VH-VL binders against E3 SUMO-protein ligase pli1 (pli1). Designs and how they scored, part 20

Target 1, 154 residues: E3 SUMO-protein ligase pli1 (pli1), of Schizosaccharomyces pombe (o94451r108to261)
Amino acid sequence: YSRPFAPVVHSRIRFRKSPFYDILEQFNAPFVVPACVGTRNTISFSFHVTPPALSKLLNDPKQYRVYLFSTPSETIGFGNCLMEFPTPQMELRINNQVAHANYRRLKGKPGTTNPADITDLVSKYAGPPGNNVVIYYMNSTKSYSVVVCFVKVY
Key: E = the ipSAE of ESMFold2; O = the ipSAE of ESMFold2 at other seeds; V2 = 0.75 times the mean of E and O plus 0.25 times the DockQ between their complexes.

## First folded at step 13 (VH-VL; framework fv_spartalizumab)

Design u1 (from q2 with heavy chain S104E; at its last look DockQ between E and O 0.18; V2 from the best seeds 0.00; counts 0 for: pae E 11.6 > 2, placed apart)
Fold by ESMFold2, look of step 13:
Structure u1 (fold): chain C 154 residues (1-154), chain A 121 residues (1-121), chain B 113 residues (1-113)
Amino acid sequence: as target 1 above (154 residues)
Amino acid sequence: EVQLVQSGAEVKKPGESLRISCKGSGYTFTSYYMHWVRQATGQGLEWMGNINPDSGSTNFDEKFKNRVTITADKSTSTAYMELSSLRSEDTAVYYCARELYEDEYGTFDSWGQGTTVTVSS
Amino acid sequence: EIVLTQSPATLSLSPGERATLSCKSSQSVLYSYNNKNYLTWYQQKPGQAPRLLIYWASTRESGVPSRFSGSGSGTDFTFTISSLEAEDAATYYCQQYYWYPYTFGQGTKVEIK
């Protein structure tokens, strides 16, 4: 193929530093959750927990966690991204189990939404099936990019 | 100065149990994994398992997991390794070694002096 | 489990020569998040515990002479002694600390002629 150039693709998201956790590893390339005003949509993707992360999770589960992050897709090319879910009208499932998180954003207070702690739903095995993520959502006015990360909590 | 001091040499018979201590000093005991590694005469190094002294979590090589018990006493800064149902092939020098808990530095930067164990019929 | 294969088994060289040791891993030990190879090199002399020389494949431990170096990434690693000294006669082991069980190569014995 003799194409003039490829579009820029960002493989990582740089979130604003938090006093409550450090992001140690991103398990997946940012997955786009498209806007869906006035309708429903479903997206799914998979990720694997790497062996070093799994070792920490098994040995120190209070300090090492798996978080799901989301941020508006238009912001991922710049550092200091803020945590924001696509819509309060969403359901997150990890390996067919419902995750319990607060998806509501607070008007006028960017970065006040916590990422979803999905640690207890993630397979504690690095082998072939991996982990399946399904997001059911309604009324997202923007596209969002979603990543699952390995974190250390304080 | 970091120091790992192990209990003395032992002579055992097949079927008996072995218990080796490793006392750490000169560092924060709970900030480092404690590992156990053995070496038969004229042979290479063999990792047996470890413990996180802060959480008590352990990992073992599968070949030992039914015979090895690893524990740690935070109050005395001492780790212990027990190996049951001893066999002649368990004759080796046994080492304790520490590894920084966060994995930000090199692995096994300090080793005990070694404990020679002979299992004879 | 991750198998480390060292070569050669024995290396006999004269003082001042360059020693080159190989360690090959059955699986990658490169952790993509931090871009580091979880591969360590030890020196062991008879009757002594191993001594840490190189960690993260290429980072020299404090107090280790500059003639010792490591390189490589993923599955293929090299340890080099740039100008061999008599005190360097020892067995050298590579070790991975990427995933349990931690494993060692079988060793390369370096002899001074």
Scores: ipSAE 0.006, ipTM 0.569, lowest interface PAE 11.6, mean pLDDT 85
Fold by ESMFold2 at other seeds, look of step 13:
Structure u1 (fold): chain C 154 residues (1-154), chain A 121 residues (1-121), chain B 113 residues (1-113)
Amino acid sequence: as target 1 above (154 residues)
Amino acid sequence: EVQLVQSGAEVKKPGESLRISCKGSGYTFTSYYMHWVRQATGQGLEWMGNINPDSGSTNFDEKFKNRVTITADKSTSTAYMELSSLRSEDTAVYYCARELYEDEYGTFDSWGQGTTVTVSS
Amino acid sequence: EIVLTQSPATLSLSPGERATLSCKSSQSVLYSYNNKNYLTWYQQKPGQAPRLLIYWASTRESGVPSRFSGSGSGTDFTFTISSLEAEDAATYYCQQYYWYPYTFGQGTKVEIK
């Protein structure tokens, strides 16, 4: 599966700072997850862990992690983006393995949704074929932009 | 305002051990890898190894085998490098360098002033 | 280990001249999936620590004069001083940060006539 047709709006997403982690690197151009009101949709894309990031993951896997982030596409040009998944009714797969994350939104409390920690599902090899992401979702009223990032966890 | 201040020059004899300190200020010490690089007189730069000051995890160039130890003290914001079984070819200026937080690891944006070490006789 | 070979060993030029330095890598330092070269250029003046000038082969560090530039990709890299100033007399090093151990070129000494 190739990324040359993946939608790109901006090259980087600037999330609001968190006391629980620092975002050190973004591995992919923001991938658009379109709205799908009243129906189901599936999207997929790929990313590769960079050689310097891989070195740190291998040396200190308790502190260096790989997180998947999502935010409404309309917000990515303004900075201070808040973490939000398209819908609680979704499934995330990394390299054909189900990721275990909490996709629930909290009403009236923006920024309370945690990114998905996918570290244990990511290939620890910098070369091909990379890592495949598949998102199954339904009833998303907004378009979302998704990135996979290298993080340091506190 | 990032500053790395190293301990002073040392004169050593072959077979002795060397211990150099590097105190970081003007930034969050535990957020950045610290690297050690040396330079023999009239020669190029040689990477020795690094440390994650938060976890204590280290990496070393195999050329130094079991001779190099790198540690960090979070409470004093100080990294240390120890080189044992010194030889005359270990005569060099030793630098600590901070790895840039933004836009990738591996670029050294701040360097200590250097510690001159002479191993003779 | 990735070996970096710099040439020439020494450049002796007059103020205002263009300096061109080469760095060749034994293995590619281009990560094809993000199209970035993990190569850095440093300046070192006598008795001083190295100073970061260029990272990702061509991106100028903040506060570095615009006369300094880098180019190239994969295994063949060039560092240029467009109009040499007396203060640019120094040794210049390339460094790769693709894989451990990180390695440096042996340096190119730039002298002002």
Scores: ipSAE 0.258, ipTM 0.720, lowest interface PAE 4.8, mean pLDDT 87
ESMFold2 (binder alone), look of step 13: mean pLDDT 92; pTM 0.937

Design u2 (from q2 with heavy chain D103E S104G; at its last look DockQ between E and O 0.91; V2 from the best seeds 0.00; counts 0 for: pae O 2.5 > 2)
Fold by ESMFold2 at other seeds, look of step 13:
Structure u2 (fold): chain C 154 residues (1-154), chain A 121 residues (1-121), chain B 113 residues (1-113)
Amino acid sequence: as target 1 above (154 residues)
Amino acid sequence: EVQLVQSGAEVKKPGESLRISCKGSGYTFTSYYMHWVRQATGQGLEWMGNINPDSGSTNFDEKFKNRVTITADKSTSTAYMELSSLRSEDTAVYYCARELYEEGYGTFDSWGQGTTVTVSS
Amino acid sequence: EIVLTQSPATLSLSPGERATLSCKSSQSVLYSYNNKNYLTWYQQKPGQAPRLLIYWASTRESGVPSRFSGSGSGTDFTFTISSLEAEDAATYYCQQYYWYPYTFGQGTKVEIK
């Protein structure tokens, strides 16, 4: 008996560095948002803020934020991933509250899309039930991987 | 190279106050929490408190809260710890320590050389 | 306050031997949602500041030799030096960073015979 080589599982997404923030921690394993052409789809997942991150969020909410990132799933093994939402036809909810973000891609300018700042929608208490993310979307031609990260903003 | 340089050794009498400086270099001073940890001779390490040097926000161990003040001067990249109403039990080596910036934060990746403080009548 | 208790207090061994140190926590330092233990190991040589060796109970800091390792979960943790070298004579401390106040074990002194 022999074991097949385990498939490569990318537990962390390495985004291109930004002059506006540093990514300090990723709270969840990348969650796949499948392609969805000519129809609607809904996905959901959860994340939990870690005890050390919660301390910083409560202490310095202007400097420490929680951002939601997205990038094409096909790129996550190569590093320097660019921030890109699955489609402009989407709605993001955090704990059943609509997040306001710009989902549009700028033509000819990859990597100019900002992650969603969801800090004000995130539970500020440790323990259950954590935070629920729901994405309603339509017409995404690619599969995307989504993570929620703890960031320091400049 | 990251470096934390503390002020020199001090000899104090009971009831006096202590002020120790910790100058950080080789990194962005305001990005990292700074902690203060002390060690009495032949004994273990004791966390006293910390500061976010950018905002000035602090946390303290309750046993020191009314005696300890922690501050930071962004323009000189220097943190300060003051301990008032000194007792013989405050005789220790005092360290500043920088908190790790990314995953694993809450742990201390760089330490000052220590400041020896003797409190005796 | 989370109390960390280390044992033994002193460990005297010959070069090349395996050193095994224990750290027990009064409360779990495991965050079940990410399956990480918020426990750190430091090395302190006489007259020097502590040096970070291991965080998350088992993750070696950059530049730390592979002979140093950590294991355990929840409340029971072990630090191991697989083949003791003369330069490893030091006191070793565990630290929790789950909740404030951060706390340290009382230390285990490792001596070379």
Scores: ipSAE 0.487, ipTM 0.792, lowest interface PAE 2.5, mean pLDDT 89
Fold by ESMFold2, look of step 13:
Structure u2 (fold): chain C 154 residues (1-154), chain A 121 residues (1-121), chain B 113 residues (1-113)
Amino acid sequence: as target 1 above (154 residues)
Amino acid sequence: EVQLVQSGAEVKKPGESLRISCKGSGYTFTSYYMHWVRQATGQGLEWMGNINPDSGSTNFDEKFKNRVTITADKSTSTAYMELSSLRSEDTAVYYCARELYEEGYGTFDSWGQGTTVTVSS
Amino acid sequence: EIVLTQSPATLSLSPGERATLSCKSSQSVLYSYNNKNYLTWYQQKPGQAPRLLIYWASTRESGVPSRFSGSGSGTDFTFTISSLEAEDAATYYCQQYYWYPYTFGQGTKVEIK
């Protein structure tokens, strides 16, 4: 027998380009936030900022930022992914601190949601334990994939 | 095309100061860190420091901290390196180098032609 | 400061031969969380500025011929020219970009007989 086909995995999410920032590096493999209707769910994962990224964050924190992105899991293989949070009924914590972001979806305007700027909440130290992300949510009708990226802001 | 063009060769006496320019063209000057690296004749490469041309933020190797100044002029797309209190061991070719913007940042994808500096009594 | 030590100091080889260069780091330049090594290889021909060949220890820069390759991890790295050509006569440097100050190896000079 030949081996069964391995599933195709996407290690990177390609978001639609923005005039306000460039994505320089993705820190984690896409993390799946499962659909959750009628109940509450909690998920968590970790990421680590790379040493060169830390150097730029420390030197130029106004220009170099850390953003959390989300997009429907079903779309990640097709490019030009739109920024969308799983549900407006969610709370994002980074290292046990509440992140302040706009989770709402504008009616009839997909892709108008900004990624969460979590820079001030991430550890400015390379190595363990890294950064912990916790998402509390309910009423997400789709599965979402979440990545944390290093960005240059214009 | 990306080009980094440096100022011409210099002959200096001990105790004098050196100022080298590096003009970038063919790219967005303010988006890329600029580095300075020197090489004494027949020797290896020595990293001196860098600048973010947009913010003016700098980093230096400690061995140069009190003698080196790195600046950038956004309006002319030109970086400058100044080295004071010159001595004979500062005789070298001085390079400017552009850091990659995205994949592989921290590495240098474009280099100036080099500026030969001779310090002799 | 991360010290890079290259060996041999000089290689003298004929066209078509395989060149193998070593770079050893005084501390690891592997970031285990992304599994990337922050190690670069440059080529410098006489009278010229260095040319970027390899970053992340094994990723070839665009426009670099496929005969150039890099391997290794952590503290031990290898640069290989699979079939040496006359224009490959140069000095090759490794560089780490894990932490400031960035540092270079002392170089390996490749000569063509």
Scores: ipSAE 0.621, ipTM 0.842, lowest interface PAE 1.9, mean pLDDT 89
ESMFold2 (binder alone), look of step 13: mean pLDDT 92; pTM 0.942

Design u3 (from q2 with heavy chain Y101H; at its last look DockQ between E and O 0.97; V2 from the best seeds 0.00; counts 0 for: pae E 2.2 > 2)
Fold by ESMFold2, look of step 13:
Structure u3 (fold): chain C 154 residues (1-154), chain A 121 residues (1-121), chain B 113 residues (1-113)
Amino acid sequence: as target 1 above (154 residues)
Amino acid sequence: EVQLVQSGAEVKKPGESLRISCKGSGYTFTSYYMHWVRQATGQGLEWMGNINPDSGSTNFDEKFKNRVTITADKSTSTAYMELSSLRSEDTAVYYCARELHEDSYGTFDSWGQGTTVTVSS
Amino acid sequence: EIVLTQSPATLSLSPGERATLSCKSSQSVLYSYNNKNYLTWYQQKPGQAPRLLIYWASTRESGVPSRFSGSGSGTDFTFTISSLEAEDAATYYCQQYYWYPYTFGQGTKVEIK
């Protein structure tokens, strides 16, 4: 008698370390942004700030931030992932407000894209309704995985 | 090896103040919140407050907010707790404790050796 | 303020026996959106500072022997030492870190004899 194999499920993304911030906590399971060639797509998901993170956010908002990260889904589980958005042709909204970030990658320099700092758009409450993330995008040739993380900035 | 070394035992009179130091070594001092917890003889542990040593931001239990001051000196990697208007019930062992940096922050993975403070007439 | 009540106050057992300690919280420390309980267990041996054993109610800290375990959710938590060793004689405290002020239970003293 043989057992069925379960697919490998990665509940956490390990990003390359940065001297400019530490990732302290991941608020959501990686959310897949499917490839979308020649068409437009919209995805949405929710996350909730945890009570201990909220305490630090409210107490010290200059140093404690909420960042949105993205990486090609295929790279997860094979070492440290690099920050990369699905496409420069995208719009990120947090709680119906447009986030301002640079979605472009510098050509030939992987990992030069900064995560989006969404702190000022995040609800400062640890309960319902949480935070809604919407990504409108076009022409992404790969699937990406997106996480929202609590960070300390140096 | 992470170490938290506290200042020595003190004997105080009611109405005086105390100041306890906690020097951290073996880690990046400014990356971790520092907490103060006390324990009266034969009693449980009581959280007093904390500090972000990088920014100086603090939180206190409301019970202590008008009597306690918590500070940190980055250049010496030392946190300080001051408790004013001492009463006999403030007799306790006072600990500094380092908070975990990731995931389960709010729990304490390293503790100082404790500072015994006696408040008596 | 979240009050933690531990029982029993003292537990006297022989080596090799199972110790079972209770911690009850006046309010839930479960964050339903991540399904985590913000509850920690510490060990304090006589004359020493507390030592972190368990966080998130059931996750062992690195280097903590597997005979120590935690379980429970919401308001009711259990700490178990599956086979007592002489070095386990200590007082055990639960702590919540759901929100300020952080609070501790009053402790359970485990004695070997």
Scores: ipSAE 0.559, ipTM 0.834, lowest interface PAE 2.2, mean pLDDT 89
Fold by ESMFold2 at other seeds, look of step 13:
Structure u3 (fold): chain C 154 residues (1-154), chain A 121 residues (1-121), chain B 113 residues (1-113)
Amino acid sequence: as target 1 above (154 residues)
Amino acid sequence: EVQLVQSGAEVKKPGESLRISCKGSGYTFTSYYMHWVRQATGQGLEWMGNINPDSGSTNFDEKFKNRVTITADKSTSTAYMELSSLRSEDTAVYYCARELHEDSYGTFDSWGQGTTVTVSS
Amino acid sequence: EIVLTQSPATLSLSPGERATLSCKSSQSVLYSYNNKNYLTWYQQKPGQAPRLLIYWASTRESGVPSRFSGSGSGTDFTFTISSLEAEDAATYYCQQYYWYPYTFGQGTKVEIK
């Protein structure tokens, strides 16, 4: 009776498979980046690299990377999610350092945007305080869900 | 079907070296860490070390670091473990084991048949 | 290095009985930020390689019968066989994968009378 109508909350996002990397682990519950039209917005959240992931990251940093992914919130739960940033008018900061990524998608070609490789900005320490993500953005017409994942690249 | 096939049983003398092969099939060999674990008769399991078969990066238990070499040949999908300066306490069954790729990596989902090695003084 | 201590060393039980095995870790294997315990249980029958049963302390591997379960957190872990079958005669090992070197418990031998 106390929760008669609650939607299923998805704890994991299933992205379309890529020949260039495998997603090994998702570090955070999907974080919502709300739509924002005609003004600026800022969101922030934290994630922690797990001890087994840190071991691989430190031992083989060429092949084991930390990627930030984004997809429209409405599409999660159906699988085959496409990588898409909320807007090209955004700045991503990891631990107060600017990450460099291409936020634009090709005209008429959804799913052509690469996730952001944030590996060099991530703390190489498993304990507190973890890693802070800040996204400054404007003119996002949809809500997006953001996850940080551990990947193996090929 | 994922298979790990190890080289056959060996009898060695103290001071000799041992080299065991582990051929992986039924999966992408270079995507998974390969581990070596041994078990002396009537005793528990002992982790020795691992390798990323793609990059060649290795980790070892300090107990074995001076005597163990772990390598991999991508072209034959085969990992190797060499243990030098053998002693009678190295008598054991030696296993190769494949690490899980996703989620709970660090656990071993496929194991070789084991290679029985006897070091007779 | 993280030391795992299993008890009892041997457990002799009849078919249908409940088996309870303990694994104690010298350090916590719980990562508080994801609430996961980096502990695995294996089954090893005589003359065979170990078989993965449980990971993350309580998650059953695909194809593992539901009578096998794991519980516990931090430093104290329990593996349970709810109703023993003859085929369950084996030695059971816990393993931690929190930090290198990976380590195993000494094992608990389960015998069927």
Scores: ipSAE 0.556, ipTM 0.832, lowest interface PAE 2.1, mean pLDDT 89
ESMFold2 (binder alone), look of step 13: mean pLDDT 92; pTM 0.943

Design u4 (from q2 with heavy chain L100Y; at its last look DockQ between E and O 0.91; V2 from the best seeds 0.00; counts 0 for: pae E 3.0 > 2, grease 19 > 18.9)
Fold by ESMFold2, look of step 13:
Structure u4 (fold): chain C 154 residues (1-154), chain A 121 residues (1-121), chain B 113 residues (1-113)
Amino acid sequence: as target 1 above (154 residues)
Amino acid sequence: EVQLVQSGAEVKKPGESLRISCKGSGYTFTSYYMHWVRQATGQGLEWMGNINPDSGSTNFDEKFKNRVTITADKSTSTAYMELSSLRSEDTAVYYCAREYYEDSYGTFDSWGQGTTVTVSS
Amino acid sequence: EIVLTQSPATLSLSPGERATLSCKSSQSVLYSYNNKNYLTWYQQKPGQAPRLLIYWASTRESGVPSRFSGSGSGTDFTFTISSLEAEDAATYYCQQYYWYPYTFGQGTKVEIK
């Protein structure tokens, strides 16, 4: 009797703990942003805020937020993933509106990048059409995995 | 060990007010929503409302509108539920329940022992 | 408000028998975008507070015996005790946590003959 080998599919990303927030829920399966050198690329995907999360967002928006996270795809199976955007040469749009975040990283200091707080751009409605994420980018030398998470901030 | 300890049984008359305490221990009180659920004798469970103990934000069932107040005291790790203008139909066991913090939030993973309240003339 | 209706009201069975409880929701508690049902099952023994058994309709809480299971989706849910034990005599409640106000079914009382 022989079992075929199948690739491991990671449905959740475990980020390094932060003193500033707790990750409560991941709204989407990790979405791959492919490497892209010497050209521009655009990716898009959708996510939906769950009904219980929407209730907390509406009731307590100072403490409950929606953050977009990114980490190199190669690291997602190992835990303690560091927050890192694919490239500083990118633009993030949520529902066709520009999100503002610091995409820069310090070359010798990994893990210094904060996730993007996109809460004010997220639809406060649990049904269609959901939320659209568009990333315009260039010069990402690695593949990245992107998730949108429900967080409680301190 | 997580524990929710409620105040003792009460006998009330119609028109009076009720105030029940729920003291949480064995966890970070401000990290978890606290809910209030009651159960009339021989009946099912009825959700009354909740509070975020950190912010003080509340939600409640509209049927208790203008009669229920839910509060929390961070310094004593104690939640309170007040119900005014009591009627005989308010005779019930009142529970506090802690909402699960992690990925299955909205579910109640710890309950108080219950407070029996009798409203009779 | 999402109304949950449980049946039967009372179920009397012998040890070792299979108990099957129904919970029907007036509105779907399935969020189609994540494919999760926001439905929970509790056990309540006389004189005690409820105990969480199952969440997301079918996921068993840690430390809950494997004889307890849940199934169903959307508006129709089933809770099963595969081989009834004397200690399982209790009232069982379904609860939705899709929208406020959270609501419970009226309960199914399981008695051991």
Scores: ipSAE 0.430, ipTM 0.799, lowest interface PAE 3.0, mean pLDDT 88
Fold by ESMFold2 at other seeds, look of step 13:
Structure u4 (fold): chain C 154 residues (1-154), chain A 121 residues (1-121), chain B 113 residues (1-113)
Amino acid sequence: as target 1 above (154 residues)
Amino acid sequence: EVQLVQSGAEVKKPGESLRISCKGSGYTFTSYYMHWVRQATGQGLEWMGNINPDSGSTNFDEKFKNRVTITADKSTSTAYMELSSLRSEDTAVYYCAREYYEDSYGTFDSWGQGTTVTVSS
Amino acid sequence: EIVLTQSPATLSLSPGERATLSCKSSQSVLYSYNNKNYLTWYQQKPGQAPRLLIYWASTRESGVPSRFSGSGSGTDFTFTISSLEAEDAATYYCQQYYWYPYTFGQGTKVEIK
């Protein structure tokens, strides 16, 4: 049966355009990272690189990259979303390896945070193991939605 | 308006080389992979290889790897395919094709008009 | 290398009839994690370059008439023209883009009586 009250589900996040990269494909449905004030939390999900993306990635790894994006959940569905991590007090792991990214937002400059370039941590095989994302975080006052995307960088 | 304009028909002898140009216009040439596909008379389509015109990186079907060279000139927005040591079996129409930029990349959304090449003794 | 086999080789039908074309793949082109089949259908008229009609096995390219459709999954795919028009006389090719080398089926020629 249909649910009596179907919530709005946004399958794609439309980020503000960047002069430094183009988003070519989103690999996962937006994953919600709940608010977490005064405590620690751990969230995990998986994604899979598609075969055509893997071919480009292996052929041209300087130009084709895998980026992890985050934006406040309340802003998705309206386009022009800004890149923002849940909190500076976080650690991102991809396939059990620490990703290195700048999680801080400059005061008064929304969208100045770069997505995390996780390319070197992503499995270079299509298929069943996929890629595991783990986020350890504390003191996020908002809910965030996270996606992993295939990008072309300039 | 995206256009791919190829060089004109050629007649060649076995053992010679051919070089076909494909000029792209109406889009950012360096953003899109360019592919080469050929079709012998009365036969199906055969993928030969591709190029990233920004980096120059290429992929080839193993059947052609020792005979085919694919290059691109960013300044003229032109891709080139060269096929050496021609045989009569290389008689075909040769197409360049642009790969789609996002989501459905791997599919070809724009094609050149084709270049007829005849290899005869 | 993924081999695509199309059938029939030739299909001769009258205007208004339904055309059904088969493409069978030697390996699955379904990526189960996104449930997409990496298979396209092209139309080629004599003396012309191919035209993209359908990608992901069932998604019509923009500007393609609704009488063209695709279905199937994994290794078994079908292309349908629901009501043939004279302009649909052409050869139709399936293509996989799962992995290099990209490969095409040998084509099905659709003729209008």
Scores: ipSAE 0.640, ipTM 0.851, lowest interface PAE 1.8, mean pLDDT 89
ESMFold2 (binder alone), look of step 13: mean pLDDT 91; pTM 0.933

